# VHH binders against Tetrahedral aminopeptidase 4, part 2

Target 1, 336 residues: Tetrahedral aminopeptidase 4, of Pyrococcus horikoshii (o58468)
Amino acid sequence: MERIVKILREILEIPSPTGYTKEVMSYLEKFLKENEVNFYYTNKGALIAGNHPKPELVVIAHVDTLGAMVKEILPDGHLAFSRIGGLVLPTFEGEYCTIITRKGKKFRGTLLLRNPSAHVNREVGKKERKEENMYIRLDELVEKREDTEKLGIRPGDFIAFDPKFEYVNGFVKSHFLDDKASVAAILDLIIDMKDELEKYPVAFFFSPYEEVGHGGSAGYPPTTKELLVVDMGVVGEGVSGKETAVSIAAKDTTGPYDYDMTNRLIELAEENNIPYVVDVFPYYGSDGSAALRAGWDFRVALIGPGVHASHGMERTHVKGLLATKELIRAYIKWKG

## First folded at step 18 (VHH; from s03 with A33S)

Design t01
Fold by OpenDDE, fold request of step 30:
Structure t01 (fold): chain B 336 residues (1-336), chain A 120 residues (1-120)
Amino acid sequence: as target 1 above (336 residues)
Amino acid sequence: QVQLQESGGGLVQAGGSLRLSCAASGFTFSKYSMGWYRQAPGKEREFVAIITRRGTTYYADSVEGRFTISRDNAKNTVYLQMNSLKPEDTAVYYCATWKTGFYWTPSDYWGQGTQVTVSS
C-alpha cells in the first residue's frame, strides 16, 4: 500500500462530521509537529499550516465529512436524525455509525428505514428515503426514551458513519473521500517537501466546515494572493473526470475559476506528464467559491482527484491521488 | 520565566543608523520566530520584521530595504539593523516571539521596548 493511501486510511478512520473535527485536527497537529511544520487555528477552528512567514499561495482542503446529528430520541428509544451536509440517504442505508455524546461517550448504531423488516413492510424496497422515514437504530437495550437518556445520548449529539474502507487494485473505496482524499494528498506532499517548504510562499488550509458551505469563507492569511482549492473531481455522466487523473475545474455551479491559474495548472500538468482532465462541474461548490462570495480578493482555482459516486459509496484511485499531489507540488514550485 | 530585553535604542539624526538587540531567556529560542514591532506616539503598534527559525525574513513595506533582521541562536539574541533612519521611524521598538512563525498571529512573548528617536 502506497504511503498516500496509508495516510488516507488513517484519516478516514477518524470520525469528522462537520462540527466535530477535533479528533481529525488532533491527528493533523501530530502529523505537522512530526514533520516540523508550523500551524495555528483560526477562531472558527480551521488549521493553517506552513513555514513561510509570508504565504501568498494557500492550498485548501476540507477535513470535515458528511454526517448527522441526533434530532430526537424516539419513543422507543432509538434516534431521529438530521443530516449534516448532503448525505445521499439511500447510499448510507445499512451503514453502521457512531453516536458521539457531548461528554465524549460513543455508541454504535445503524441507519435504517423505519419499519425496515421486509416481512412486515412491503414498501421497504420502494419507499423514498427521507430523514423523516429513517432513523438510527441504536445498538443498546432501549425500550423507551428514558432508557436512551440514561445512556447520556441527547439531541445535538453527533453521528458519524463508518467509512467502509477498502483498497483493491489501486482503487480506494470509502465514504468521505470527499475530501479526505485531498487532505491525504496534501499531507503526503508535506512529507515530501518538509525540508524545502519554507522556501516557497505557501500555506495549507485545512477546512472544517466545507460540507455546510462556509468553511472557506474566512480565516486566510492576510498575504493570500491565490487560493488553490483541492477538492474532489467529479466522475460521472456528462463530465470528463477520471479516478486515475486529477481534475482541473474550469467552472462549477458558482462560476468559472481564475483563467490564468487554471491555464497554468493545465500547462504544469502537461509539462510534468501528470494525468489530468479539464472539466466543468454541473452541481458543485467549494471552499473557493465560498471565499469568493465572502468577498476575498484573491484568485481561485480548483483541482482534485476524480471521485466516483460522490456523497455516497465513493471511489477513487491511487493514480488520481498521486496526480493531484504532483500537480500541487508543481504549482507550488512554479510560484516560488 | 520568559524574558525579552531590548537594547540599542537612542537618539539619532535622520539618515543615521542604529542596531537593536533583543536578548531572550526562559524559553527555547530556536523554536520560535523572532521579530520586532514598533509603536509611535498616538499610533497603533505595527509589525516591523520577522525572522523564522530557519532564518527566512520578512519586513514591513515601510522598512524594507533599510532594516535588516538577524538572529544568533547561540546567544539567544535577535537583532535589528536600522539604516537610513527617518523621523517617522521614531517609536518604541518591541521584541516579540512567534511560535507559529506567522507575523499576523499573536505574539507569544513581548519585551518592554526600547525607545528610538530620529531627529530631523
Scores: ipSAE 0.851, ipTM 0.935, lowest interface PAE 0.6, mean pLDDT 96
Fold by ESMFold2, fold request of step 30:
Structure t01 (fold): chain B 336 residues (1-336), chain A 120 residues (1-120)
Amino acid sequence: as target 1 above (336 residues)
Amino acid sequence: QVQLQESGGGLVQAGGSLRLSCAASGFTFSKYSMGWYRQAPGKEREFVAIITRRGTTYYADSVEGRFTISRDNAKNTVYLQMNSLKPEDTAVYYCATWKTGFYWTPSDYWGQGTQVTVSS
């Protein structure tokens, strides 16, 4: 198993639904210390890493994932939930999850349709899955609201879904490859470049709020001029993305990315024989979108590994992870 | 205990030079970015220069080309060579440390400062 895939597995196994990223940030702190890369936190909890005192290029990826939050304890003691980010409910139905209380206690459960038994509910196969008709079945002996309250579970507790990691014939299968695949590519690159990283005017930005739209809205080094977003590349109808290549986004829902940065990324991919595609993403926003909307005067571009079935049960290939790492490396070296 | 002791300040004519020193103790000097701030009366502290643990330097626009920061890890000392001094360089100069390596983050430690006065 390649080092980039080992890193990806490790961070996938750490729950990080938006709003609950302290555990994955602790992993990043340890990783950065072991590799002698300096870091600090922004006020809203992004982690900024690098060794050059004038980072003009910021490479950003997000560590937060889709998830859920306890909305209400139901009369039978089980849980109603509210989604965090654009969670695609049918693709998470039946997944096991962890309820994380504000005091740090953890409980287990399952996302299910309400009244889920086929032997009493003929609608189980065709009912549209909505927050209102689904729930979290709690794996505790509860019969009423008071039973669950006694466990310490409250509205506002986080719900983190199991990622279900597998590695088969170079394919990585898991929830939350958006955007932990990009984070893994960056971390693997940091190992490769740590002794020379100070030569390049670059910092890495690990964002904790991308899935809710404001991760990239603030917190940049004052020296920042360019933002390279590393986020999943789309695989599907109407795009040319591949799990074995890095995608370069020419445009997304927020408009075209910077012309000169995008052209240079294409040239670098060609010059270095990096497998790549160029795509227009029809339904897509990013930390770059947040930065532009917040009014930052940056040139912004976006690349990322091709990810199949985004926001669902995702898959990528180690070749696409490596292609993404190499394109980031090439761009950093070109800027130095 | 961490200690930063600045020295080398004084009165100098415009166009002249001074060399500031900062002796450090109580932390692993070679693992920190080191640098200088200055503060003139009635003004907030202003970043002057930073040097990373491996020797990469960065300067405020107001001093670039005139000031040189350097470090001697064997002596746990940071220097600021100040050439072509101007009256607007008059300030108390403080030695500072950054664990983060980024001057816009809070410094970890400051010295007591050394006065630099540049006369016309």
Scores: ipSAE 0.406, ipTM 0.783, lowest interface PAE 3.1, mean pLDDT 94
Fold by ESMFold2, fold request of step 30:
Structure t01 (fold): chain B 336 residues (1-336), chain A 120 residues (1-120)
Amino acid sequence: as target 1 above (336 residues)
Amino acid sequence: QVQLQESGGGLVQAGGSLRLSCAASGFTFSKYSMGWYRQAPGKEREFVAIITRRGTTYYADSVEGRFTISRDNAKNTVYLQMNSLKPEDTAVYYCATWKTGFYWTPSDYWGQGTQVTVSS
């Protein structure tokens, strides 16, 4: 198992639904200290890392994931929920999850259709999955709201779904490869480059709110000129993305990415024999979208490993992870 | 007990030079980026120069090409060589530290300051 995949497994095991990223940030602090990379936090809780005093290039990936939040304790003591981010409910049905209280206490549960027993509900296989007809079955002896309240569970508690990591023949299967795959590529690169990071005008931005649209809206070093977003590439109909390659986004729903920056990424991929594709993403936004919308005067581009079944039970390949790492390296070195 | 002590300030004619020193004690000097900021009367403090643990430097636009920051880790000392001084450089100069290495973050420690006055 390659180092990049080991790192990915470690961060996947740490729940980080948007709004609850302190645990994964603690992992990053330890990682950065061990690799002698300086860092600080922004007010919103993003982690900025680097060793050059004038970072003109910021490489950004997000540490937050899709998830859910307790909306209501139901009359039977189980939980209604509200989605965090674009969680695709049918692909998370049946997944185990952890309810995390505001005091840090953890409970287990399962995302299910309401009235889920096939022997009394003939619509189980046909009912459209919506927040209103699904719930979290809590793994506690509860039968009324009071029982659950006594456990310390309340509206506003986070729900984190199990990632279900597996590594088979070079394929990584897990929820939340968006965007922990990108984070792993960056961390693996930091190990390689830590002794030379001071030579390049780069900082790494680990953002905590991308899945809800504002992770990249603020917090950049004042010296920032370019933003390289590392997020997932798309494998599917109408795009050319591959799990074994890095995707370069020419355009998404927020418009074209910077022409010169994108062209240079393509040239670097070709010059370094990095497997890549160039795609237009019809339904896509990123930390780069947030930065542009917020009015930052940056050139912005986006790359990422090809991910199948985005926002669901995702899959990528170690070759695509490595391709992404190498393209980030090539761009950093070109800037220095 | 952390101490930063600036010295070398004074009165100088426009076009002249001064060399500031900052002697540090009470912390592991080699683990900090070191630098200078200055404050003129009626103005906010402004960044002047920073030097990283390994010697990489960066300067404010207003002083680039005229000022040189350096460090001597054996003596726990940071220097600011100021050449081609202008009346606009008149300020109290403060030595500062950054464990983060980023001058826009709060400094960890700073000194008492040394006055630099540039006469026209």
Scores: ipSAE 0.475, ipTM 0.818, lowest interface PAE 2.5, mean pLDDT 94
Fold by OpenDDE, fold request of step 30:
Structure t01 (fold): chain B 336 residues (1-336), chain A 120 residues (1-120)
Amino acid sequence: as target 1 above (336 residues)
Amino acid sequence: QVQLQESGGGLVQAGGSLRLSCAASGFTFSKYSMGWYRQAPGKEREFVAIITRRGTTYYADSVEGRFTISRDNAKNTVYLQMNSLKPEDTAVYYCATWKTGFYWTPSDYWGQGTQVTVSS
């Protein structure tokens, strides 16, 4: 297994639904310390890392993932939930999850359709999946609300779904490759460049609130002139993305990305023989767009590894991850 | 006990030079970026220069090309060579530290300051 995939596996195994990113941040802290990269936290909780005193380029990726929150304890003791981010519910049905209480207790459960037994529900395979007709089956002996309450579970507790990681023939299969795949690429790059990072005016921004749309709205170094967003590339119908290539986004739902940065990224990909595609994402937002909407005066571009089945049972390829890393490297070196 | 002690300040004529020193103790010097701030009478404290653990430097625009920051880890000392001094450089100069290495973040430690006066 390639180092970049190992890193990816490690961070995927850390539950980090939006709003509960303390564990993954701890991982990053340890990682950065081990690689002698300085960092600080914004008030909001973003982690900024780098060794250059005047970073003009910020590379941003988000560590937060889709998840859920306990909405209600049902009369039978199981859990109603609210989605955090854009979970595609059918793709998470049957997934195991961890319920994390405010006191730090962890319980196990499964996302299911209500009345999921085919032997008593003839519509189990036909019903549209929605929050209202699904629930978290708690793996505890509960029969009533009070039983669950005794466990310490309450509305407001986080629910983190298992990533279901598998590595086969270079393919990385897992939930939450959006955007931990990019985080892994950045971390792997940091290992490669740790001794020379200070030479380049670059900082890294690890965002904990991308999935809810405001992660990239604040907290940038004051010297930031360019923001390179590293997020998932889209693989699917109507787009050019490939799991084995880095996507360069010319435009997403929020508008076109910076013309010059985008062109430079394309040129660098060509010059360095990096597998890439230029693409237009039809239903896509990023921390970059959040920054722009917040009124930041810097140029923004977006790249990322091709991810299939986004917000579902996702898949990418190590070639795409490495391509992403190399393009980031190329851009950093070009700016320096 | 953390200590930052500035020295080298004084009165100098415009166009002259001074060299400030900041002697540090009570913490692992090599793990911090070091730098300088200054505060003129009636003005806010402003960033002057920073030097990272590995020696990368950054200067405020107002002093770029005239001031040089350096450090000696063996002596736990950071220096500020100030050339071509101007009356506008008159201020109390403070030594500061950053474990984060970023000058825009809060400094961990501060010195008491040394007065620099540049006469016309």
Scores: ipSAE 0.835, ipTM 0.927, lowest interface PAE 0.6, mean pLDDT 96

Design t01
Fold by OpenDDE, fold request of step 30:
Structure t01 (fold): chain B 336 residues (1-336), chain A 120 residues (1-120)
Amino acid sequence: as target 1 above (336 residues)
Amino acid sequence: QVQLQESGGGLVQAGGSLRLSCAASGFTFSKYSMGWYRQAPGKEREFVAIITRRGTTYYADSVEGRFTISRDNAKNTVYLQMNSLKPEDTAVYYCATWKTGFYWTPSDYWGQGTQVTVSS
């Protein structure tokens, strides 16, 4: 297993639904310390890392994942939930999850359709899946609401779904490759560049609120002139993305990305023989667009590894991850 | 006990030079970026210069080309050579430390400051 995939696996195993990113941030802290990279937190909880005192380029990726929150304890003691982010429910049905209480206790459960037994529900395969007809089956001996309450579970507790990680023939299969795949690419790059990182005016931004649309709205170094967003490339009908290549996004739903940055990224990909595609994403937003809408005065571009089945049972390839890393490297070196 | 002690301030004519020193004690000096801020009367404290653990420097635009920051880890001291001083450089100069390495983040430690006055 390649180092970048090992890193990816490690961070995927850490539950980090939007709003509960403390554990993954702790991982990053340790990682950065081990690699002698300085860092600080914004008030909102973003992690900024780098060794150059005047970073003009910021490379941003988000650590938060899709998830859910306990909405209600049902009469039978199991849990109603609210989605965090754009969770595609059918693709998570049957997934195991961890319920994390505000006091730090953890419980196990499963996302299921209500009345899921085929022997009593002949419509189990036909019903549209929605929050209202699904629930978290708690792996505890509960029969009533009070039983669950005694466990310390309450509305407002977080629910993190298992990543379901598998590595086969270079393919990384897991939930939450959006955007932990990019985080892994950045971390792997940091290892590569740790001895020379201070020579380049770059900082890294680990965003904890991308999935809810405001992660990239604030917290940038005041010296920021360019933002390189590293998020998922889109693989699917009508787009050019590939799991084995880095996508360069010319435009998404929010508008075109910076013309010059995008062109330079394309040029660098060509010059360095990095497998890439230029693409237009039809239903896509990023921390970059969040930053622009927030009024930040810097140029923004977006790249990322091709990810299939986004917000579902996702898949990418190590070639795409490495291509992403190399393009980030190329751009950093070019700016320096 | 952590201590940052500035020295070298004083009165100088426009076009003159001063060299500030900041002697540090009570912490591992080599693990921190060191830098200078200044505050003029009635104005906000502003960044002047920073030097990283490895010696990379950055200056405010207003002092770039005139000021030079340096450090001596063996002496636990950071310096600010100020040349071509202008009346607008008049301020209390403060020594500061950053484990984060970023001057815009809260400093871990601050000195008491030294007065620099540049006469026209």
Scores: ipSAE 0.853, ipTM 0.935, lowest interface PAE 0.6, mean pLDDT 96
Fold by ESMFold2, fold request of step 30:
Structure t01 (fold): chain B 336 residues (1-336), chain A 120 residues (1-120)
Amino acid sequence: as target 1 above (336 residues)
Amino acid sequence: QVQLQESGGGLVQAGGSLRLSCAASGFTFSKYSMGWYRQAPGKEREFVAIITRRGTTYYADSVEGRFTISRDNAKNTVYLQMNSLKPEDTAVYYCATWKTGFYWTPSDYWGQGTQVTVSS
């Protein structure tokens, strides 16, 4: 198993639904200390890492994931939930999850349709999945609200879904490759470049709120001129993206990315024989979108590993992870 | 205990030079970025220069080309050579440390400062 995939597995094992990212940030702190890379936190909890005193390029990836939050304890003691980010309910139905209380206690559960037994519910295969007709079945002996209240569970507790990691023939299968795949590529690159990072005017931005749209809205070094977003590349109908390549986004829902940055990324991929594609993403926003909308005067581009079935049960390939790492490296060195 | 001790300030005529020193003790000097900020009466602190543990430097635009920061890790000392001084350089100069290596983050330690006065 390649080092980049080992790092990805480690990060995937740490729950980080938006709003609950301190554990994954602690992993990043340890990682950065071990590799002698300086870092600090912004006010809203982004982690900024680098060794050059004037980072003009910021490379950003997000550590937060889709998830849910306890909305209500139901009359039978099980849980109603509210989605965090664009959680696609049919693709998470049946997944195991962890309820994390505000005091740090953890409980297990499953996301299910109400009345889920096929032996009494003839509509189980046809009902549209909505928050109002699904619930979290809590793996505790509970029959009423009071039973669950005594456990210390309350509205506002986080619900983190199991990622279900597998590595088969170079394919990585898991929820939350968006965007932990990009984070793993950056961390693997940091190991390679740690002794030379201070030569290049670059910092890395690990964003905690991308899935709810404001991760990239603030917190940049005052020296920042360019933002390179590393986020999943789309594999699907209408795009040319591949799990084995890095995608370069020419445009998404928020408009074209910077012309000159995008052209340079393409040229660098070609010059370095990096497998790549160029695509237009029809339904897509990023930390770069948030930065521009917030009024930052940056040039912004986006690349990322090709991810199949995004926001669902995702898959990528180690070749695409490595292609992404190498394109980031090439761009950093070009800026130097 | 951590101590940063600035020296080398004084009165100098415009166009002249001064060399500031900052002797550090009580921490592992070679693990920190070192630098200088300055503060004129009634103004906020202004970043002047920073040098990383391995010697990479960065300067405020107002002093670049005139000031040179250096460090001697064996002596736990950082220096600021200030040439072509202008009256606008008049300030108290403070030595500082940054574990982060980024001057816009809070400094970890700082000294009492040394006065530099540049007359026209």
Scores: ipSAE 0.442, ipTM 0.803, lowest interface PAE 2.8, mean pLDDT 94

